# Designs tried in a protein design chat: VHH binders against Arabinogalactan endo-beta-1,4-galactanase (ganB). Part 38

Target 1, 359 residues: Arabinogalactan endo-beta-1,4-galactanase (ganB), of Cellvibrio japonicus (p48841)
Amino acid sequence: NTGVADNTPFYVGADLSYVNEMESCGATYRDQGKKVDPFQLFADKGADLVRVRLWHNATWTKYSDLKDVSKTLKRAKNAGMKTLLDFHYSDTWTDPEKQFIPKAWAHITDTKELAKALYDYTTDTLASLDQQQLLPNLVQVGNETNIEILQAEDTLVHGIPNWQRNATLLNSGVNAVRDYSKKTGKPIQVVLHIAQPENALWWFKQAKENGVIDYDVIGLSYYPQWSEYSLPQLPDAIAELQNTYHKPVMIVETAYPWTLHNFDQAGNVLGEKAVQPEFPASPRGQLTYLLTLTQLVKSAGGMGVIYWEPAWVSTRCRTLWGKGSHWENASFFDATRKNNALPAFLFFKADYQASAQAE
Short names: E, the ipSAE of ESMFold2; O, the ipSAE of OpenDDE; V2, 0.75 times the mean of E and O plus 0.25 times the DockQ between their complexes.

## First folded at step 21 (VHH; framework vhh_gocatamig_d2)

Design ee3 (from cc6 with K64Q T99K; at its last look DockQ between E and O 0.62; V2 from the best seeds 0.00; counts 0 for: pae E 3.3 > 2)
Fold by OpenDDE, look of step 21:
Structure ee3 (fold): chain B 359 residues (1-359), chain A 121 residues (1-121)
Amino acid sequence: as target 1 above (359 residues)
Amino acid sequence: EVQLVESGGGLVQPGGSLTLSCAASGFTVDRNRLAWYRQAPGKKRELVAGIYSGGKTYYMDSVQGRFTISRDNAKNSVYLQMNSLRAEDTAVYYCAREKYSRYGYDTYQHWGQGTLVTVSS
């Protein structure tokens, strides 16, 4: 018994946050040699959920702001897919190494005042999207929040969060979503997101102990190379989380290289160390990893799997880290064939089986 | 600021034992992946032992059964107990923190200055 409610949906989706930026730089996507709309392609191939990141006020880019996010959400919905909005609550990328407070809020030292700012921002964002009929189905409150959120860059702590502060801030985001949903009568599921299953085990324990309990989904990033858990062991962590907190677990970020070749000046994030013994860095290896992972998650009673940025192809334009893509070798598009769709797309419509333990 | 400070190195006879300590600051050891590395003269730095945030440990083959990595959360420190030391264990030993980032990193960061271990009769 996983402690998860019956009839929990199982999503197989993709984070497509980079697509607008890539296309603006001249990127094209192909299926069977023909140019296609990437959102429609993912939908046609069986994707049913699109994850979209949102930055607060990133001045270094014109993308992933509310305007760009609205476009992405519209494209996803027009293609018939559900959507998950990912609040980074930062002007840049958040991850276990950094959770930088937006510049606009940097002057706020009082936790309650900051919590109010976060609440208002979340509410206003949802309201704006709702006015456009783009309200997401799921909202992720924070991104890979292994460490304390909304930290000053110069005093960043890679340790145990100040939970008095952190719980207040996280709950303000959660409450904003709950209140908006209640006010409008439109359901929204709340996701909290931690990187790697071993970290989720201690983090959610502490979260619970400090009053962070009103969420719907445990979101995990899972990359085997950075995890204590091997792929076959992942179900154990999922089961423990679900049995302990009675919340479904969703893999909201994962990826695997289809090649180790670098096609541009930007280095590949997923190199030889990312390659698992059972799955070569090949189109087939990438697919078999995804099929195996997704089946394991399904068997464990999980809520779904989202591939991170499968459309981040190589372009001549500059991202935060330089020209090109750091992820083209882990995309779903073959750079050697003018970004023709790779076999990885087959994992969206594969026949995954629920375990007998799933209730 | 993240800092790592190793200690406990010294001269020991073959078959002897040493315990190395690594004091961490700027992060908490039980929320991070840490490891011990060593570098012998004229050789490349190599992984000796590691500990995941969850507490699982791993070792290089040559030290398996002889070395033990552990941590003390209260002291925010990591340790390497070395038993049955051999001449080939002679090296400068470093502790390091694993950096997690899907934006280009699968490496350790924040190296200490190291501590010398000499195994000699």
Scores: ipSAE 0.413, ipTM 0.764, lowest interface PAE 1.2, mean pLDDT 93
Fold by ESMFold2, look of step 21:
Structure ee3 (fold): chain B 359 residues (1-359), chain A 121 residues (1-121)
Amino acid sequence: as target 1 above (359 residues)
Amino acid sequence: EVQLVESGGGLVQPGGSLTLSCAASGFTVDRNRLAWYRQAPGKKRELVAGIYSGGKTYYMDSVQGRFTISRDNAKNSVYLQMNSLRAEDTAVYYCAREKYSRYGYDTYQHWGQGTLVTVSS
């Protein structure tokens, strides 16, 4: 009944957290000139996993709350894709620069009380989704948790976590997922997510030393611009993590520009500095980047690749960052052709070869 | 709370050497990406050298082989060893903590106030 390591699924997916908002802002998506539903388009092109972010109570937006996430999960499920729910455990974006405690919990100073709030929130969220037949297949307990989670906004620390506190909080989220899965008999995989391979190497070492061990997947953001690991070096980091912790690695975020031109007033995050020598900032270069990355991850025995926000196109709407999109040049949609699908969609169905078994 | 204080600038002859220091507070240098930038009179600020959190270093082409970036965890400091100095290396040198963001808004790098390096005879 027991399998071998080579029986693990390999995911090719997309984070589609912006789609509902972009459509409300008037965005349309096209394939071969015809308007299409983007969730169905991704599924038809071969995507098999949709990632979606969840904020606790972000009063500055109507999106990425439980209602919006439920709509995204329903659209993904109706199109036949599996889902990954990405808890930020914050009222806004979390990343290596910030992990702000939600306003509703800002008064809680005792770590055990905070851990209970986190546990209850995670459990209640899963129960609410389960009632709708939308229980995710995977859950991230935090997003890019390179620094200590749930920090007070006025005392933010950019250094080494207080691991007594951090482990208590992370394990509380993990336990909430595990307890829910056990009580219901419905399997959910737990992902811990760190930005960039070099940071994961030290973070997971400290996590293990401090009793954070009960997870299923090592999730990485990989953006070559911000990593000391080039594409050819990435398999070394993947192998080190998998050999040390015996957990599969998945790339849960990556992106690459199909152009350096900006189509609105919002500056593009992935500019000239994002460009690698072997992959021009062109539709073909974006595709070739993804084909190369995904083959390297699969050859290293990794679990999959998720593209971040391939549908965050330019609109007239204002977001936290201002008017427009900072990501339209990294989307899978051609702004010069009314958001017609780009060649990057071919990455989902490409024939990726598994690694030869190591001797 | 993040602060960066550069020191070690001065006047040197072409072909000489100089060591710049950057004392950091509010974060640990070995868990962050640090870099040296420079700005010559009438020019834009440009990257000189950097060190990733994992310790890998990188350099602009014109300083490769002449400059070395390093760090000292005990002093929470970053250094730039500059050898074989040329007149075109004359600039104010800045130490910076590089920010990471891909969510679409600008993140500002944390900068020091700079230290002047003048290469002339």
Scores: ipSAE 0.385, ipTM 0.741, lowest interface PAE 3.3, mean pLDDT 90
ESMFold2 (binder alone), look of step 21: mean pLDDT 81; pTM 0.812

Design ee4 (from bb5 with Y105W F108Y; at its last look DockQ between E and O 0.81; V2 from the best seeds 0.00; counts 0 for: pae E 3.2 > 2, unsure alone 63.2 < 65)
Fold by OpenDDE, look of step 21:
Structure ee4 (fold): chain B 359 residues (1-359), chain A 121 residues (1-121)
Amino acid sequence: as target 1 above (359 residues)
Amino acid sequence: EVQLVESGGGLVQPGGSLTLSCAASGFTVDHQRLAWYRQAPGKKRELVAGIYSGGKTYYMDSVKGRFTISRDNAKNSVYLQMNSLRAEDTAVYYCARETYSRYGWDTYQHWGQGTLVTVSS
C-alpha cells in the first residue's frame, strides 16, 4: 500500500521552457526529416504534460518571463497537453545549492513581509494566466528547494534550511495557489520539488515537522550519478515517501545522454559520469533508460516522469552559460541529422504497468 | 563560506591505527554528501570513502573492512577511522563536501588542505 489515492494520473511529459528561445535563434525540429512544431510533435508522440519555468525578473534574458511563459503555456494547451508551472522565485536559475532572492525583494528583511510579496506575486501571476485561459494544472512552488529559499547571494547558507523562515515562505506560496484555486473554483495541484530521492526523505520529514504539509505532489529530480539510489532502488525511495506522507511522487526532472559527443562550444553537462552500466550513451540507451525509469516509477505508484529540456538544441545564440547548448547531447533531437527526432520519443506512449500495490 | 579542515595525520607503523578528523564550517554535515580522498606522491587523487546524504557509506576496495567513515552532527565533523594501516596507505588525505549545481552538473568538491599520513616501520 503506497498510500496514494486511487485513480492518480500518470503523466509522461517534458520541460519545454527553452523552445521559444531556441526557435528565436533559428532552431528547427524535425520528424522523419520534415520540419515540425515541437509542441505538436511532443503531443503527437504521446506527451501529456509540459513543464515551464518562470523567473521573477531576469534582466539577463528576455525569456522565461511571464510573457514568454504565456506563449509556452499557450502552445502546450493548443497541442492538447496539461501544464505545470515552475516558480523559481528567483531572477536566475535555482538549484540545490542556489536559491537567490529576486532583486526586487532583496530589501525585504522581514519574513512576513517577504512572504506577502511571494504570495502576491504568485497570485498575480496565476491571475494573469487565468485571464488568458492559461491557468496551469499543476504549480510547483519553488525549484529544487533543498536549501532555504529566497536567500541573499552574499550570505547564502548551505545545508538544512532555517525552517522558521523557510516554512513561512513556502507556505505563503502554497497558500497563494490554494486561495486562488478556491476563489476561482479551478483546481490546481501543488508540487514541492527536491533534488534526489535521498534528500527528499530528510527534507520532507523536516518540512512536515515545521508545518509544510499542504501540498499534493512530491516532485523529484532524479539523476542516478548523483543519487544514493541506483535506478533499481528508486522504487524503494518512492514507496517510502508515498507511504510516509500519502502523497504521490513525480519525477519532474531527469535526463540521459544519447551521445557523449559535443556539437558546439558549450560543454556537455551530462558526460561520461552520467552513463550507467546498463544504458550506453546512445539513442537506444537513452530510450531504454527512460523506459526502465518510467516503468519503475509507475510500478511504485508514482504520478509521472518529466524529461528536462529535451528540446534544448544547439544554436548560435547564448544562454546563461555561453553560446550553444550544454544539453544537445541529452536532447530528443539528433544534431547529426538536422535535429531529427530520436527514439527517446517512444517512451511517451510505452505500455507501463501499475503494480498490485497501487491503490 | 564553506571550509574544511583536516587533522589527525601522522607517522604510524604498519598495522597501526589513526583517526582523521575534518571540521566543517559554512554548512552542516548532517544530510550532506561527504568523502575522504587521498593522494600519494606521484599518484592521482583517489576516493577512499564516502557517505551519502542519507547515511549510506561506500569504500574503495583496498580499504574495505579497514577504514570507516562517519560523521558527527553535533561536532559538525566527518571522520575516517583507519585500522590495519599499510605502507600503501601513505598519502595526504583530504576531506570533501560533494555537491552539484545546475551549472555544469558535475561534482563540486570543497577541499581542505589535507593531512599527511605516513605508514612506515
Scores: ipSAE 0.582, ipTM 0.834, lowest interface PAE 0.9, mean pLDDT 94
Fold by ESMFold2, look of step 21:
Structure ee4 (fold): chain B 359 residues (1-359), chain A 121 residues (1-121)
Amino acid sequence: as target 1 above (359 residues)
Amino acid sequence: EVQLVESGGGLVQPGGSLTLSCAASGFTVDHQRLAWYRQAPGKKRELVAGIYSGGKTYYMDSVKGRFTISRDNAKNSVYLQMNSLRAEDTAVYYCARETYSRYGWDTYQHWGQGTLVTVSS
């Protein structure tokens, strides 16, 4: 019981990329009926890692740029949490279907020149954050990089990456982080992030065969609705990845609905199909899902669990998909109680037992 | 860009067999989530069978043991072997590629044009 959260060996974290925008849109967050600072609330409830996305130059929003990310990192650090910076290397979300080159790099057709732009951007971003005492503890080189990264929008293809190109670009980002860490003596862990365990099993095999090996953490999105691995089967995929590549696995995205009600005009992403048999869409079901997932990850020797956007609540503002939130039913805040904290916050401080071999 | 072309439908007697084929272009079927759906007249489209990116398969209850989904990476194709056909299997069958994206956030699907299967004595 020392209160030194920074040396926690297993992360329980949150992606808080929307908080600054939601507050600018008038959102307030409450615990036990009282207004609270959400970063302090997450820390007080036991969160120890904040993930934040960074876009290169998204002209359709004022958020998730370096200024907004710096504010998020500062709030997380001031609350005593470690940070994970999630480079998208795009002007919008990247995901298994979209890996669009930023417009600023769209003129670059030579892979080596593109690799240099990627390297320099990564280095300059880290240097800028370091100057503010905001250097992240972990960096993702890409987000859900299931398909080839940095593709032109007009010729986007899915399927097997051109691994000569993909490996060159991925290694450029990895090398930028490694070189910065070496130059400054400040450790930074490198995460490669693939959506869903089954995709990671195949992707990391391809990556290894093509010389992408110098990373620290296998990051997974896990959303049961979209995975062939049910929750009880997830430990098998984690064990296979860790035994094959000798890298710890971290769940860097997950979520679960606490209700199927929609509280605004924006339709929710996690609907009836997201509901698993064992966990009703209720406040207790959301908590029980997280307790079960996190225990399974820890028992399998995994590195942690990060909840995606637990603070993306309903507001009057527009996002890319329209007015409102597509995630308020998966947030940790009760829309019927002026965003009062839900029981899901208990997942951060629960007692998770390590593998019996670790005992 | 992503295209799916179904073939192999036709008229068959109850108890008979058909093999449906789905030729893919604009992506490789290897390590993709593919599925067959069907739609009978006046009914909603329903999932019949699927294959996950990792190769595990799943089926609706009424076709388990009778239908088999598979893929052939060399031909970039997905198949549905249908055995012990029943009148209730009469429908237009569609091949689909499934994933998710931030732009739709739910399961994102690309569809073929369909192939008609008629089971009639």
Scores: ipSAE 0.404, ipTM 0.752, lowest interface PAE 3.2, mean pLDDT 90
ESMFold2 (binder alone), look of step 21: mean pLDDT 78; pTM 0.786

Design ee5 (from bb5 with Y52W F108Y; at its last look DockQ between E and O 0.38; V2 from the best seeds 0.00; counts 0 for: pae O 4.8 > 2)
Fold by ESMFold2, look of step 21:
Structure ee5 (fold): chain B 359 residues (1-359), chain A 121 residues (1-121)
Amino acid sequence: as target 1 above (359 residues)
Amino acid sequence: EVQLVESGGGLVQPGGSLTLSCAASGFTVDHQRLAWYRQAPGKKRELVAGIWSGGKTYYMDSVKGRFTISRDNAKNSVYLQMNSLRAEDTAVYYCARETYSRYGYDTYQHWGQGTLVTVSS
């Protein structure tokens, strides 16, 4: 049991950060043999939330900048889906191992000055999107912020050596979103995002002790291979977080392989070690994993499930790691059938039961 | 710079005990995923024991009940207590900090140089 009402929106969503790039590389997406627009396909299958990452100024790519993100947000809005904007506050992916300060801010050593740069960037980004009628419904202040944010690469610490600094910077991003929402009268929910439930249990305790409290949603990555919590144990972590902090939990990232076959030269992230005994690496196994996970999250009173990059398919384009996709075996599209939709799409409209409530 | 330095290996008789130590620098062991691996002559490196960031431990089947992984935050160290040693436990033992990565990296991002354990009658 959570502290949320049954009529709280329960999101079933997708991170579609790669779609524009994949299509520019010649990718097509199909359903029942017919070419479709992927954003419309996700909406038609019942997805209601699109997540998209934003990098500050990544000079090594033309994507995940504000222009690309604006296109993604517009496509999601035109298809009738809500949106979640995922600030990385970096010029590349941020995750539990890397939280690199953007090059533009590398000269700033004073925490208050850095906090101001973060605040202004967040505000300016929201204002730019708002002027395009693309203001997101939810904003992540950071991505997988398991370690201290905005670190210099050459002195990186895998931890949070200065929680006072970390809290100042995180609160600056939160305040930017709150202030913008109040100024415009347009509601925006704030998400703080930690990879894996066991890390969130520790992190949010430290965050509260250091004055990081003004957020709306606890966002989790959940990948069973890399979590102390097995799928049946996940509800215990969700309950503890929600009972302790009175904030709904949302799974903002998950994935599962529909095959162990590699369809291109790029190595796939989810291999044999990702496979759980109960869910074969097959189209049905991928669907059954998602049905099971989503039911467990809903029964625990959670706020939703977002699948990570279900449309990152193989193309001849290069990503940071080479030609192809590291994720095509975890996508929702069958590479052997010209990217025809897989059964995993059924998870969006499945009939999930909430927990019974006492009369 | 992350460093892991193993020690405590040596020659021991079957049924004996050893404690392996791993001193960490460049990070704190608190709330980290740490593991011990071993590599016997002619075999691939294999997981022996691990401790999750939340403190739960896990073991390969052949060492369950005999080996215990632990961490000491004050000494910034991780340990492997090995009891009831058998000849099959002979190997070089490696300490590892495991990383989370969606990008296809090996989950054992940082490794020590290893310490040799020989179990011989």
Scores: ipSAE 0.501, ipTM 0.798, lowest interface PAE 2.5, mean pLDDT 90
Fold by OpenDDE, look of step 21:
Structure ee5 (fold): chain B 359 residues (1-359), chain A 121 residues (1-121)
Amino acid sequence: as target 1 above (359 residues)
Amino acid sequence: EVQLVESGGGLVQPGGSLTLSCAASGFTVDHQRLAWYRQAPGKKRELVAGIWSGGKTYYMDSVKGRFTISRDNAKNSVYLQMNSLRAEDTAVYYCARETYSRYGYDTYQHWGQGTLVTVSS
């Protein structure tokens, strides 16, 4: 008994946050040699959830703001897919070792005042989307929040969060979602997101001890190369989390390279170290990894698997780190064949079996 | 602020034993990836022993059977028991916390200041 509610949905989805930017730079996507709309393609191939990142006020890019996010959400919904909105609560990328406070809030030193700002921002964002009939099904409060959120860059702390502050801030985001959902009568599930299962084990324990308990889903990034858990061991961590907190676990980020070749000047994030012995860096290897991972998550009673940025193909345009893509070798599109769809798409409609322990 | 403070180093005769301690602050040792490294004069720093989140341990070949890494959650500390010490074990020993990052770096290490172990007759 995993302690997870009966009839928990199982999502197989993709983070498609880069698509608008890629297309604006002239990127095209193909299936069987024909140009296609990528959102429709993912939907047709069986994806049922689209994850979308939101930055607060990124001045270095015109994408992933509320306007761009609205477009992405609209495209996802028009294609018949559910949506997960990912609040980074930053003007740039958040990751397990980086949680920079938005510039607009940098002057706020009082925790309660900052919590109010976060609450209001979250509420206003949801309200804006709702006015457009684009309210997400799930809201992720923070992104890979392994360390304390909303930190100043010059004084960033990588250790244990100040939970007096951190719990107040996280709960303000959670409360904003809850209050909006209650006010409007529209259901929204709250996701908290930690990178790698081993970190989730200590983080959620501390979170609970400090009053962070009113969430619905444990979101995990899982990349084998950056985890102490091998793929076959992942179910153990999922089970422990679910049994302990009685919340479903969802892999909200994962990926695997279909090649080790670099097609542009941007270095690949997933290189040879990402390759596991059981799964070669090939189109088939990528698919097999996804099938195996997703089956393991399903067997453990998890809530789903989301692939991170499968449409981040190589273009001539610049992202935060330079020209090109750092992820084209882990996309679902074959750069050698004009971004023709790879076998990886088959993992969306595969027949995954629930565990016998599922009540 | 993350801090690691090593202690327990000193002079010991060949065949002797020492226990190194590392007191951690700013994080809890529970479910953390912790390690001992050493650096001898003129040599590169090398991984001696590691203990992972799930309790799995790693040892370099030359110390297997002689060294034992452990952690005490209550004391928020990590230890290195060193037995049957040899002259070649002479080095500054460093305690480290290891973390992973997806964006830009594979791993981060937080280091202590180190403690000197001298094995000499």
Scores: ipSAE 0.022, ipTM 0.396, lowest interface PAE 4.8, mean pLDDT 93
ESMFold2 (binder alone), look of step 21: mean pLDDT 80; pTM 0.804

Design ee6 (from cc6 with S101N; at its last look DockQ between E and O 0.50; V2 from the best seeds 0.00; counts 0 for: pae E 5.3 > 2)
Fold by ESMFold2, look of step 21:
Structure ee6 (fold): chain B 359 residues (1-359), chain A 121 residues (1-121)
Amino acid sequence: as target 1 above (359 residues)
Amino acid sequence: EVQLVESGGGLVQPGGSLTLSCAASGFTVDRNRLAWYRQAPGKKRELVAGIYSGGKTYYMDSVKGRFTISRDNAKNSVYLQMNSLRAEDTAVYYCARETYNRYGYDTYQHWGQGTLVTVSS
């Protein structure tokens, strides 16, 4: 239950959580000038894992709910890709700063009662997907849980983790997945996800000391701009985590700009500061970043690399922060060429060596 | 409530030294990325120095070897030791907690009110 299977493949994947929403706003995706279904395109280019986020009950959008997630999972499985379901356990984005309890659970102050709500929600979600033959291969119990999962507003203000509470809630989610997998005989790997390697080194130590040990994969967001670890230093953090906790590391989020140009009114998150000396902000630079990162992860004994939102293209869609995409310059689609596929797609099929480091 | 309070600014002769302090509340400095920025009149605010949650530091080229960023986790404070000050170091200095919300355009930053450093003969 707590180990990674001997024959676990090395994943090269994509988070495609925005695709259904982008298409609802008129997005069309192309390869070699021809309109294509993006899920089939990713599969044809060699992607083997699709990650998708799930919000509990976000009333400000009709996406990333169970209906939208089910559609994404079906499209991924029909194209032959494995799936990773990313529970946010919130009604909005969770990240290192925000882990708000869903409104439906806001009245619950007792930790055991909250843990039960978490358990039941996780179980019911898995059962609903299983009924559709969409049970994911991997589940994240939380997203970028650098602080407490299901954080009360006053604990956010103080920034002081209550690890007894945090461990109770995290273990409740892990147990829900384990119990479902055992009951049905269908394997599901459990991922715990922390943003940036330096934070994971501290967090997993705290987690172990507080009894959070029954997971399969250490999931990391890695964005060089925001990490203490440069790309060449990343293997050191991966090795330390894997040697200390005996769990493989997977990069569940990364991205790199293929241009610094902004194609709409929504300013791009990855600007000049995101650019590393070895990888210009160009289509070739984006590809070379991914090839280098993925080889380093493979050589370090890691489990895979997932690119975050390569299909979040410029449209009239409105996010919580405005119209357009804050990520089109990091997508795998050229906004100047009607979203024609960029060279970055080649990273999925490259032959990564387990015994070699990047030369 | 997240709050940052800078202090220690003042008038200093060229070649002199000054230590800036930033007292933080509402979060812990050892679990966050902290930075000093400065803004001279008529210029854009620019990064001066920063410290990552793990303790690694970085500096703009023009201050390397002259400025040192550090922190005291027990006092929940960040410091900027400025040596060999030059006239071009004259600016309002701001302490900042850097957060990034990659789901949207704007970064989520918290700023202090600033402290003025004037380097003049």
Scores: ipSAE 0.126, ipTM 0.597, lowest interface PAE 5.3, mean pLDDT 89
Fold by OpenDDE, look of step 21:
Structure ee6 (fold): chain B 359 residues (1-359), chain A 121 residues (1-121)
Amino acid sequence: as target 1 above (359 residues)
Amino acid sequence: EVQLVESGGGLVQPGGSLTLSCAASGFTVDRNRLAWYRQAPGKKRELVAGIYSGGKTYYMDSVKGRFTISRDNAKNSVYLQMNSLRAEDTAVYYCARETYNRYGYDTYQHWGQGTLVTVSS
């Protein structure tokens, strides 16, 4: 018994945060050679959850702000999918080694004041979305928060968070979601997100010890090349987390290359080192990885799997890192066939079996 | 600011032993991947040993059974115990922090200045 609540849903979804930007640059998506709406395509293929990132005030881009996020959420909901809103609490990408405080909050040195700002921002965001009937089903409070959140760039610390500060800040976000949900009577599940299972094991332990306990879902990024856990070992980590904290685990980011070819000037993030012995960098290999991963997560009693940016195709436009996509070789669209849908889409509707322990 | 400072290198006879130290600052070693690399004259830098955040270790084949990587969390340091040293172990040894970001560990590593190990009779 993993201690996870009975009848926990199992999501198979995608982060589609780049879609609006890609389309604005002229990107098209195809299925069986015909142009399609990507949100409808994912829904038709069996995706039931869309993850969407939100930046606080990114001046370097016009995307992933509240306006763009609202569009994405609307497209997802119109296609009949659930939604997960990912608060980065930054003006740029957050990751395990980067948690930059928004410029608007950089002058706030008092932890309580900063916590209030975060609380108010979270509340106002949810309220705005709710007014549009776009309230998400899940809210991720922070993104890959392996290190202390809301840090100044010049004094960034890579290590054990100052938990006196960090717990206050994280809990303010959590409380904002809880309070809004309670006030409106609309349920929202809270996700906390850590990169790689080995890090989740120590992080959530410390989080608990420091009073970060009022969340619903443990979210993990899992990339085999960057983890101590091989794919067959992943269930052990999931089980340990679930048994320890009695929270379901969801893979909220993963990906696998369908090719090692680079189609643009932007280098591929997932190269030869991403390739596992059991799964070649091919359309079939990508699918097999996803099927295997998702089955393992399901068997371990997990809550779901979300593929990160399967629609980040190559365009002539710039992202933060340059022209083109760093991820087109890990997308669900074949760049050699005018972005025709790849076999990877089959993992959404595959028949995954629950373990006897999950019953 | 992330800093790594290696020490412990020197001249040693074949069959001898050395312990290299790497003092880290700006991050905690027990929450990061760290590794020792070496570069011999005219050769490419190569991975010698690594330690995961969880404490698991890995080694290149030629040093297995002879070298041991470890860490001291209290000192925020990483060590490389080298036994049964051979002439082919002669190199500048570097301590590295391997960071996870969306671009992978190999792309964004922090390095020390290195410490020279010379194995000669």
Scores: ipSAE 0.162, ipTM 0.612, lowest interface PAE 2.6, mean pLDDT 93
ESMFold2 (binder alone), look of step 21: mean pLDDT 81; pTM 0.813

